# Miniprotein binders against q96jn8r1131to1294, part 25

Target 1, 164 residues: q96jn8r1131to1294
Amino acid sequence: TLEFLENHGKNILLSNGNRTATRVASYNQGIVVINQPLVPQLLVQVRIDFLNRQWTSSLVLGVITCAPERLNFPASACALKRAAWLLRGRGVFHNGLKICEKFGPNLDTCPEGTILGLRLDSSGGLHLHVNGVDQGVAVPDVPQPCHALVDLYGQCEQVTIVNP

## First folded at step 14 (miniprotein)

Design tk17
Fold by ESMFold2, look of step 15:
Structure tk17 (fold): chain B 164 residues (1-164), chain A 98 residues (1-98)
Amino acid sequence: as target 1 above (164 residues)
Amino acid sequence: DEKQEKIKEIILRAMELVRKGELEEALELIVEAIRLAVENKDKELLVTAIWLIAYIARKLGDPELLEKVLELAEEAYELTEDPDIKYYIARLEKALEE
C-alpha cells in the first residue's frame, strides 16, 4: 500500500515493490516521498538498512505540505524553502529555519536497524516514533495534506518502508 | 544580516517557550518577530512567524486575539503569497466560529 513515489532524487533506485530506496551515488540527490498523504492514525515507518560512516551527517526525515508530483527536488531536503518541515540531526526545521534545537534522538547517530516513524495526531501535530517509542510532537499543527519525506543524505544509503 | 539573525533568534526562543507551555510570553516574542520581519522584508521568516502566532492564538482561545491574529495572517498572505498561510487563516476562522 505505502510506496515511495517514482518522482525522487536522481541518485535513488527503488526496489522491493518501491518500498526500498537506495542512494547509489554521491552523498546527496537522495530525496524520496511516500506516495500517500499522512492521515490521522496512519503510522509511516522506515527502517535504516545501510549506513556509510564516512560521512558525518545522516538522513533527514519530515513532511512536505505541497503536492510532491510537481516538485523538482533540490540536491538536499534542507534546501527546500517552502512547504517543508524537517527533522535533521537533533533539530527541527521549517523551510530551512531551525525552530527547535533538540527534539528526539540525534538522527546523525541512529544505527542501522533503527525504525523511524511519522504520524499526525488529531490536532495536526507531527509525531516522531523511534523503534516504537513516541518522541512527542515535533511540530504542532502541520498544514494538511502533507506527505512523509526521507532524504537519504550522507551516511544513509538505504531505507525500507516497514509495516507496524 | 544582523536583523535577520535577530529575527531567527526570537522565533527560536518563542518556540522554546511554546514547548514549555509559556504561551503568553511566547506571544510577546513572536509579535516582535513579526514586526521585525515585515520591516526587514524577510518573507520566509514571516511565514514561520505567522504559523507560530496562529498556533499560539488558537491555544489561548481569546476571541479578540484570534481576530487580531487573523488580520495579521491575511496581511502576511498578501506579502508572501505562501499557500500554507491560507491553511493557517482557515484554522483561525474555524476557531472564531467555535
Scores: ipSAE 0.878, ipTM 0.940, lowest interface PAE 0.6, mean pLDDT 93
Fold by OpenDDE base, look of step 15:
Structure tk17 (fold): chain B 164 residues (1-164), chain A 98 residues (1-98)
Amino acid sequence: as target 1 above (164 residues)
Amino acid sequence: DEKQEKIKEIILRAMELVRKGELEEALELIVEAIRLAVENKDKELLVTAIWLIAYIARKLGDPELLEKVLELAEEAYELTEDPDIKYYIARLEKALEE
């Protein structure tokens, strides 16, 4: 069963059997990690449940290659300088360095109800899915094992893990 | 740091070339980035550069290139001790066995 780990950002409250994450304060400190590592046959998806328009930017989505249960989370995923591959806006980042300017839809403008997915292919490519549509390889050759990470940042106040 | 910004720019451009399928040109750029990263002792940027060159080498599939990149990755691991580089090394070794 897919669920968020108890090791999470300080402003996160888990519910619904740890399948729902809610950021209950401020605009940051909202990182969560999904318990099971990504494998080629596994599509991990989260739904954006609620957006708070008083903030700017939105969720960051990606993977980490370090042990998630021992990770000391920074205030935002963008502060991760190791073992981190992130999608923010339309950019792709590795350890805080932009490696792609324009990829997929702008995550900052995804409305409530949008379902975002991550999947590894057989060659180790990390795919982004948006509402069931494969957007292609965001990052080739991602180290394994890796875990899906969601940063409930800015506007994004709640997400829920959903089955494919 | 001006040199760091140059390295970042090169890596971004190299990745763009990779996405376009222009692997040989990407290889030339990323080699430069690695050289600069080592010279500047930019360990974080070196890790990213090693990731990309390892990918490029595997895509090109040239055994001689794979051997060279493997050596680079091993040296980079000694410098950074980043566990992800161990993954790249393993991937390169597997590619050489094929």
Scores: ipSAE 0.920, ipTM 0.961, lowest interface PAE 0.4, mean pLDDT 96

Design tk2
Fold by ESMFold2, look of step 15:
Structure tk2 (fold): chain B 164 residues (1-164), chain A 98 residues (1-98)
Amino acid sequence: as target 1 above (164 residues)
Amino acid sequence: DEKEEKIREIILRAMELVRKGELEEALELIVEAIRLAVENKDKELLVTAIWLIAYIARRLGDPELLEKVLELAEEAYELTEDPDIKYYIERLEKALEE
C-alpha cells in the first residue's frame, strides 16, 4: 500500500493510515515522500485537501533519486542540492537549477480538490498528471530508483494519497 | 558567481533546444557548459550538464559520440562522486552495446 514515509518534515502530522499528510505549523518543514519507488505502471497521486490562502506560493512536487529513509530533509524541497527533480509553480528544477521555464499548470494556482500524479514512462521520463490528464514529460531520463516527493509548502496544508 | 550564472543560462538554453528537438545545437551548448563548469570547479552544475549531454548522446545515437560522452561522464564522476552520474554511465554503456 502507498503511504507517506515516517521520515518526513518536522511540521508534518501523518494520519489516515499514513496516507494523509498535514502541515500543522508555519509555512515550511513539510516534505513528505512516498514509501515505494516509482516503477513503470505505478501512478502516484495526491489530492490537495486544504489550502491556506494567506500564502502566495503552494506545494512542490517531484522525485528524489537517493534513499529517503535516512535523509535529513531541509526546510524546503527547493534547498535540495543533490538527487532532486522538482516541479514548482510552472518551472522544473534539478538540484536547485531551473531547467524549464514552463511545464504544465501553475502549481501555485491549483485549487483544493486537484489531483496531482507522477509516474515514470519506460524511457525514464517523469510525467505529471493533473486530474487524470497526462501533461507529458516534465524531465527526460530521470535516474532510477526514485521516490515521489511532496513539499506541503506555503498554501498547501494537507494532501492525501488517492488511487488512480 | 558571475561565471556560475553564465553556466546556468547555458544549461537552461540547451534544455530549451532539446525540448524543440534541436539536439545538435543543444549539444554544442552543453559541451561549452561542461568545459566552463570543470574550469570553475562547479560540481553541482557539472552533474546537471552531464545528465543532459548523456541524454542528448543517447537520442542522437552516434557510437563515436556515445564513447566520447561516456569518457566525459567517467571523468565527471571522479570529480563529483555523485551516484546519479553512475546511473548515466550505465545508460551510456547499454546504448553502446546496442
Scores: ipSAE 0.869, ipTM 0.934, lowest interface PAE 0.6, mean pLDDT 93
Fold by ESMFold2, look of step 14:
Structure tk2 (fold): chain B 164 residues (1-164), chain A 98 residues (1-98)
Amino acid sequence: as target 1 above (164 residues)
Amino acid sequence: DEKEEKIREIILRAMELVRKGELEEALELIVEAIRLAVENKDKELLVTAIWLIAYIARRLGDPELLEKVLELAEEAYELTEDPDIKYYIERLEKALEE
């Protein structure tokens, strides 16, 4: 069963059999990683459980292509300069470099209850799903193995892994 | 860094062309981005540029191009030591076998 990895941002509390991550302090230090790599064609999903709308920016969603078990996480995912492919707002980023200005919906405006999914296609393309709807290829040819990453940043204070 | 910003802009434009399916035009841009990144010793931007040119080459499928891009990727690995470039090399080698 998919769970959030015990190695996570320092402001995260895991619960619900490690399927729920809550940021319990501050604005950042909220990186979590799912414990198993993405399996091609298999959808991995999280639900946005709780948002604090007083901030403008919200969660970051993506993958990390290096082994996550002993990784030293920075305060925010945007500081990852290797092995990181991230969706933030409407942008797509590789190692901090914007590689797409506008992809899919704006993650900063997704309401509570939104289910966000990641899936590798047969060509190694990383797809975003929103409430079950495929948004297309965010990043072609992502290195494998890779793990889904969520940064509970700003607005986003809780997410839960859900079955597709 | 003015040259660094130029390289970033070229990579973003090349990726836009890839999304539109304009692979040959994207290839022209990313070749320029790689040339500038090597000249400027921009190792981080080189990693991203190699990812994209490797993807474009595999999509175009021309064996001569694939061989040239494989050589570029091997040189980029020596410069950057980024393990993800090893993955791109593997994908290029596989494409040449097919």
Scores: ipSAE 0.864, ipTM 0.933, lowest interface PAE 0.6, mean pLDDT 93
Fold by OpenDDE base, fold request of step 17:
Structure tk2 (fold): chain B 164 residues (1-164), chain A 98 residues (1-98)
Amino acid sequence: as target 1 above (164 residues)
Amino acid sequence: DEKEEKIREIILRAMELVRKGELEEALELIVEAIRLAVENKDKELLVTAIWLIAYIARRLGDPELLEKVLELAEEAYELTEDPDIKYYIERLEKALEE
């Protein structure tokens, strides 16, 4: 069963069998990690439940290649300088370095109800899915094992893991 | 730092070329990025550069290139001890066995 780990950002409250994450304070400290590592052809999806439009930036989505149970979470995923591959806005980042300027739709403008997915292909490429549509390979040759990470940042106040 | 910005720019351009399938040109750029990263002792950027060159080398499949990149990765691992680099070393070794 896919669920968020108990090791999470300080402002996160888990519910619904740890399948729903809610940021209950401020605009940051909202990082969560999904318990099971990504394996080839497994599609992991989260739904944006609630947005606060007072902020400009929204959630960050990606993977980490370190042990999630031992991770000390910074205030935001953008502060990760190691073992992190992230999608923010339309950009793709590795350890804080932008490796792609324009990829997929702008995550900062995704409305409530949007379903975002991550999947590894047989070659180790990390795919982004938006409402069931494969946006292509965001990052080729991602180290394995890796775990899906969601940063409930800015606008994004709640997400829920959903089945494909 | 001017060198750091140059490295960042090169990596971004190299990745764009990779997405376009222009692997040979990407290879030339990323080699330069690695050189600059080593000179500037920039361990973080070196990790990213090693990721990309390892991917390019595996896609091209040339055994001599794979050997050279493996050596670079091993040297980078000695400098950074980054587990992700170790992963790419293993991937390169497997590629050489095929």
Scores: ipSAE 0.908, ipTM 0.956, lowest interface PAE 0.4, mean pLDDT 96
Fold by ESMFold2, fold request of step 17:
Parts: structure tokens; C-alpha cells; sequence
Structure tk2 (fold): chain B 164 residues (1-164), chain A 98 residues (1-98)
């Protein structure tokens, strides 16, 4: 069973058997991580439950390639300078460096109800799924093991892990 | 830093070429980015550049190139101590055995 890891951002409240994460304050401190590493047969999916449209930026989605249980998370995932591959807005980032201008949809405009998925292919490529549709390879060779990460940033106030 | 911004631009362009399948042109750019990153002591940019050149080398499949890139990755590990570079080294070693 997939759950959010107990080590998370300071403004996160976990509920629903640790399958739901809510940011209960401010606009940041909302990093959560899935409790098991990605493997090729595993599709990790989260549903966007609640958005506050008064912000312009929204959630960040990606993976962390180091052990997440004892990490001291920064206020926002975009400040991770090691072991992080992130989809943010319309771009793809490695350790804060933009490596792709546009991949998939703009995460800042995804509505409530959107289901976002991450999986590795057999070659180590990181795939994004949007509402069940594979968007292709965001990053061609991600180090393993890695864990899926969501930053409930700005607009995004709640996500829930859902089954495929 | 002007040089740091140039290195970032080169890496982004190299990745654009990789997505287009222009691997030889991407290789030329990423080699330049690595040289500049080492010269400017940009350890974070070096880690990304090593990821990309290792991927390009494995896609091209030339054993001589794979051996050269493996040496680069080993040197970059000594400079950065980034565990992800050890993963890239292992992938390069596996490609040489195939």
C-alpha cells in the first residue's frame, strides 16, 4: 500500500491512512514523499483535491534520488540542489537547473480532479501521466532508487494517492 | 555569474538536441559545458552535465567514447562526491560489457 512518508514539510497534515496530504498554512513547507521507491511496474498517482486559485504557481511533481526518511526538506522543492528531478510549471528541472522548457501540461493550470502519475520505464526514463494518459519521457535516465515527491506549493492545498 | 549562465544555456541547448535525436551535435555542446563547469568550479552544473554526457554516450554506443566518458565521470565523482554520479558510472560500465 502506497502512503505519504511521515517525514514531510512542516505545513503538511497527513490523513486518510497517510494517503491524503493537506497544506494547512502559508504557501510553502508542503513537500511530501511516497513511502516506497519507484519500480517499472509501479504507477504512483495523486489526485489534486483542492486548489486556492489566488496564487499563480501550483504544485511541483517529481522524484528524489536519495533516501528521504531523514532529509531536512527546504521550504520549497525548487530549492533542492541535489538528487532532485522536478516538473514545475511547464518545465523540467534537475537540481534547480532547467533542462526542458516545455514538457506535458502546465502544472500551474491543472484543475481540481486532475490525476497526475509518475512511473519509471525499463530504461530508467521518468514518465508523467495525466488523467491516465502517458505524456512520454520527462527525464531519460533517472538514478535508482528514487521516490516520488509532491510539493503542495501555492495553489495546491490537498492531494490524495489514488490507485490506477 | 555570466559564465555560469552560459553553462546553463549550453546544457539546455544540448538537452534540446538530445530530444531531437541530434546526438553528435549534443555531444559537442556538452563536452564544452563540462570543460567550462570544471574551469569555473560549478559542481552543481557539472553533475547535470555528467548525467547528460553519460546518457549521450550510451545512446551512441561507441566503446572508445564510453571509455572516455567513464574517465570523465570518475573524475567528476572525485570533485563533487555526488552519489548519483556513481549510478552513471555503473551504467557506463554495463554498456561497455554489452
Amino acid sequence: as target 1 above (164 residues)
Amino acid sequence: DEKEEKIREIILRAMELVRKGELEEALELIVEAIRLAVENKDKELLVTAIWLIAYIARRLGDPELLEKVLELAEEAYELTEDPDIKYYIERLEKALEE
Scores: ipSAE 0.869, ipTM 0.938, lowest interface PAE 0.6, mean pLDDT 93
Fold by ESMFold2, fold request of step 17:
Structure tk2 (fold): chain B 164 residues (1-164), chain A 98 residues (1-98)
Amino acid sequence: as target 1 above (164 residues)
Amino acid sequence: DEKEEKIREIILRAMELVRKGELEEALELIVEAIRLAVENKDKELLVTAIWLIAYIARRLGDPELLEKVLELAEEAYELTEDPDIKYYIERLEKALEE
C-alpha cells in the first residue's frame, strides 16, 4: 500500500498504481514523496528503473520532516531549506548543509536495477539500504514524523516502489 | 560570508567527531558554531547546530548540560520558528525525565 503522493514535482507522471514515478521532461522538477511516514518496522525501497547518462548527477534520496501534502516543492530537493535530510552523491545534507562528506555508495554512479531503501531505527537513526544491505546510520536523530523523498534528478528518469 | 563558511566547516568537523565517538570534542566545536551562528543571524546553520548539540547532550547524558542545551534550543526556536527544533526540545525534555 506504499504509493507516491499526488503532490509531486511538476515533471513527474505517476503510474503503476502510483508506485512508479517517471520524470517526463527536463532534468529537474522530479520530487516525489512516499505516502506513509517512516516507522521503525517500515523499509521503504525504490528501484532505479531508467537512467539517462548524459548527466553526471543522479537521484537524491532522503526524508522530509514536515507534512508533504501541501508543500510547494522547489525545482530540486537540494534547494529545500527546511525539514530535509538528503543523501546526494557521496554526501549527507541537512537543509542544504553538508554534514557528512562520505556515506554509503556514490548515488551518482548507482546503475539501473539498484534498489535503495530507507528506514528509521528505534533511536530515530536514518538507515540507507543498498540492494538489501544496510549501510548503517546516515543521520543519527531524525525528527519524526518524516516521509521518504526521492528526487528524480539528472540521470534518474524512473523509479518504482518495491517490496522488501 | 566568510563567517558562514567558518560555521559550515565547524559543523561538518563536529559531525565527523560525533561519528568517531569523540563527543566532548564535538561539543566544544558545536558550542562555538552556535555562538557564531547567533551573532551572524544565520538561522539555517543555527537549526543544524541545535540538532547536533541536542544529540550530543543526550549521548553524554549530563543533566546540567541537558538543561543548558534545552535553554539554547528554546532560544533558537524563538529565532528560527523551525518546527524541527520543537522535536529536539521534546527529546531533551524526555532525556531530563529519564
Scores: ipSAE 0.853, ipTM 0.933, lowest interface PAE 0.7, mean pLDDT 93
Fold by OpenDDE base, look of step 15:
Structure tk2 (fold): chain B 164 residues (1-164), chain A 98 residues (1-98)
Amino acid sequence: as target 1 above (164 residues)
Amino acid sequence: DEKEEKIREIILRAMELVRKGELEEALELIVEAIRLAVENKDKELLVTAIWLIAYIARRLGDPELLEKVLELAEEAYELTEDPDIKYYIERLEKALEE
């Protein structure tokens, strides 16, 4: 079953069989990683459960290609400078470098209840899904194995892994 | 650093061209980015550039290009020891066998 790893950001509290992540302090230190690596045709989805309008920006979604159980998480996913492919706002980033300015909906403005998904296709393309709709390839040729990463940042204070 | 900013800009533009299907033009840009990254000893940007050129080369499918890019990737791996580059090397080798 899909669940978040125990190795997570220091402000994260896991619940619901480690399927729910809650950031319980500040606006950062909220990175979580899903236990099973992405394989072709596996759709991994999380639902935005709670947004706190006290902060700005919102969650970052992406994948890492390093061993998640040994990763020392920085305060935010944006600080990852290796083995990281991230979606933030409408941008796509590799190791902190913007490789796409406008892709999909603005993650900073997704409301509560939005379901975000990641899926690898047979060619290694990383797809973003929003409420069940494939938004296309965010990143072509992502190294495998890779693990889905969610940074509960800013407004985003709680997410839950949901089944397709 | 001006060179670093230039490399970042080139990579972004190259990726835009890739998304538009302008692979040949993207290739020209990314080669320049790699050159600059090596000269500036920018290992982080080099990793990204190698990812993109490897992808472009595989999309174009030209064996001679694949061989050249494979060589570049191997050199980049020696410089960075980044495991992702190792992945790209394997992908390029597989493409050459097809």
Scores: ipSAE 0.914, ipTM 0.958, lowest interface PAE 0.4, mean pLDDT 96
Fold by OpenDDE base, fold request of step 17:
Structure tk2 (fold): chain B 164 residues (1-164), chain A 98 residues (1-98)
Amino acid sequence: as target 1 above (164 residues)
Amino acid sequence: DEKEEKIREIILRAMELVRKGELEEALELIVEAIRLAVENKDKELLVTAIWLIAYIARRLGDPELLEKVLELAEEAYELTEDPDIKYYIERLEKALEE
C-alpha cells in the first residue's frame, strides 16, 4: 500500500491512512515522501485536493535517492542540494540546478483535481503523468532506488495518493 | 560566481541537446562543464555533470568513450563521495559488459 511516510515536513498533517497530506500552517515545510520506492512500471499518483491562490507557486514533485526515513527536511524541496530530482513549474531540477526549462504542463497552474503521476521506465527514465497522460521523460537515468517526493508548497495545501 | 554560472548554463544546454538527440554535441559541452567544475572545485555541479555524461556515453555506446567516462566518474567519486556517482559507475561498468 502506498502511503506517505511519518517522516515529513513539520507543517504536514497526515490522514486517511497516511494517504492524504495536508499542510496546516504557513506556506512551506510541507514535504512528504511516499513509502515505497519507485520501481519500473509502477505508477505513483497524487491528486491535488486543495489550492490556496494566495500564492503563485504550487507543489513540487519529484524523487529522492537517499533514505527518506532519515531525511532532514528543509523548509522547501528546492533547498535540497543532493539526491533530489524535482519538477517545479515547467522546470526540471537536479540538486537545485535547472536541467530543463520547459517540460510538461506548468505545475503551478494545475487545478484542483489534477492527478500527477511518476513512473520509471525500463531504462530508468522518470516519466511525469498528468491525469493519466504520459508527458514523457522528465529525467533520464535516475538512480535507483528512489522515492517519490511531494512538496506541498505555496498554493498546494492538500494532496492524496490515488490508485491508477 | 561567474564561473559557476557558466557551468550551470553549459549543463542546461547540454541537456537540451540530449533531449533533441544531439548527443555528440551534448558530449562536447558536458566535457567542458566537467573540466570547469573540477577547476572550480565545484563538487555539486560535478555530480550533475557526471550524471549527464554517463547517460550520454551509455546512449552512444562507444566502448572507448565508456571507459573514459568511467574513469572520470571514478575520479569524481573520489572527490565527492556522492552515492549517486557510485550508481553511475555501476551503470557504466554494466554497459561495458554488454
Scores: ipSAE 0.908, ipTM 0.956, lowest interface PAE 0.4, mean pLDDT 96

Design tk2
Fold by OpenDDE base, fold request of step 17:
Structure tk2 (fold): chain B 164 residues (1-164), chain A 98 residues (1-98)
Amino acid sequence: as target 1 above (164 residues)
Amino acid sequence: DEKEEKIREIILRAMELVRKGELEEALELIVEAIRLAVENKDKELLVTAIWLIAYIARRLGDPELLEKVLELAEEAYELTEDPDIKYYIERLEKALEE
């Protein structure tokens, strides 16, 4: 079963069999990683459960290619400088470097209830899904194995892993 | 750093070209980015540049290009020891076997 790992940001509280992550303090320190690596062609999804509109930025979604159980998480995913491929706002980032400015919908404006998905295609392309709709390849040729990462940042205070 | 910013801009533009299918133009840019990254000893940007050039090379499918990019990736791995680069080395090797 898909769960968030116990190795997570300091402000995260896991519940619901570790399928729900809640940031219980501040606006950061909210990184979580899903336990199983992405299997090609299999969709992994999280639902935005609660947003706090006092902040502007929202969750960051992506993958890491290092061993998540040994990772020391920074305060935000944006500070990851290795093994990180991230979607923030409409941007796509590799190790903190913007590699695409306008991709898919703006994650900062996704409302509660939005279901965000990640899927590796057969060629290693990382796809973003929004409410079941494939937005296309965010990152071509992502190293494998990789694990889905969610940074409950700013607005985003709770997410839940949901079945496709 | 201005040089670092230049590399960042090149990579971003190269990726845009890749998305448009303009692979040859993207290749020219990313080669420059790699050169600058090596000169500036910017290991982080080098890793990203190697990712992109490896992808471009595999899409273009030219064996001679693949060999050259493989060499670049191997050199970059020696400098960075980044596991992602190792991954792309393996991908390039497989591409050469096809």
Scores: ipSAE 0.902, ipTM 0.953, lowest interface PAE 0.5, mean pLDDT 96
Fold by ESMFold2, fold request of step 17:
Structure tk2 (fold): chain B 164 residues (1-164), chain A 98 residues (1-98)
Amino acid sequence: as target 1 above (164 residues)
Amino acid sequence: DEKEEKIREIILRAMELVRKGELEEALELIVEAIRLAVENKDKELLVTAIWLIAYIARRLGDPELLEKVLELAEEAYELTEDPDIKYYIERLEKALEE
């Protein structure tokens, strides 16, 4: 079954059989990773459960291409300078470099209840799904194996893994 | 700095061209970005640029281009030691065998 990995950001509390992640302090230290690498036909989906609009930025969603079990996570996913492909705000980033100005919705404005999905296609393209709708290829050729990552940053205080 | 910002802008533009399917024009830009990244010792930007040129080369499918990009990726691996470049090298090698 899909669960959040035991190794996670310091401000995360896992619950609901490790399918729910809550950031219980501050605005950062909220990185979680899905416990299995992405494979073709696997759709990883999370629902945004709770937002605190006090902050202007919200969750970051993406993948890492290094092994997550023993990784020392930084305070925020945006600080990852290797092995990271991230969707943030309106953009797509590789290792902190913007590679697409606008892809899909602005994550900073997604409301509670939004279901965000990640999957690889057969060519290694990373797809974003929003409320069941495929937004297309965010990143055309991601190294494999890769692991789905969510950073419960700023506004985002809780997400839950949901079935497709 | 000014050079780093220029390299970032070129890579972003090259990716925009890739999304439009303008692969030949994207190739011209990304070759320039790689040259500048090597000159400026921007290892992080070089990793992204190598990812993109490797993808473009595989999409174009020209064996001569694939061989040139493979050599470039091997040199970039020596400079950066980034394991993801090893993945790109493997994909380029597989494309040449097909």
Scores: ipSAE 0.868, ipTM 0.936, lowest interface PAE 0.6, mean pLDDT 93
Fold by OpenDDE base, look of step 16:
Structure tk2 (fold): chain B 164 residues (1-164), chain A 98 residues (1-98)
Amino acid sequence: as target 1 above (164 residues)
Amino acid sequence: DEKEEKIREIILRAMELVRKGELEEALELIVEAIRLAVENKDKELLVTAIWLIAYIARRLGDPELLEKVLELAEEAYELTEDPDIKYYIERLEKALEE
């Protein structure tokens, strides 16, 4: 069963069998990691449950290639300088470096109810899915094993892991 | 730092070319990025550059290129000790066996 790990950001409260993550304070310290590593062809999805329009930025989605149980989470995923592949806004980042300017829809403007998915293809490409639609390869040749990461940042206050 | 910014821009452009399928041109750019990263001792940027060149080399499939990139990756691993580079080394070695 897919769940968020107990090792998470300071402002996160887990519920619903650790399938729901809620940021209960401030705008940051909201990183969560899914327990099982991504398996090729398996789609992992989260739903945006609640947004707080007080802020401008929203959630960051991606993967880490280090051991999640040992990770000391920074205040935001953007501060990760190693083993991190992230989608923020329309950009794709590796260890804080932008490697793509425009990819898929703007994550900062996704409304509540949006279902975001990550999937590794057989070649190691990381795909983004939005409401079930494959947006293409965000990152080719991602190291394995890797774990899906969600940063409940800014507007995004709650997400839930959902089954495909 | 001007050199750092140049490296970042080159990597971004190289990735764009990769997405367009223009692998040969991307290769030329990323080689330059690696050279600059080594000269400037930018370990973080080097990791990203090695990722991309390893991918390009595997896509092109030229054995001679694969061997050269493998050497670069091994050198980069010695400098950075980044586990992801070790992963790329293994991928390159596997490609050479095919």
Scores: ipSAE 0.913, ipTM 0.958, lowest interface PAE 0.5, mean pLDDT 96

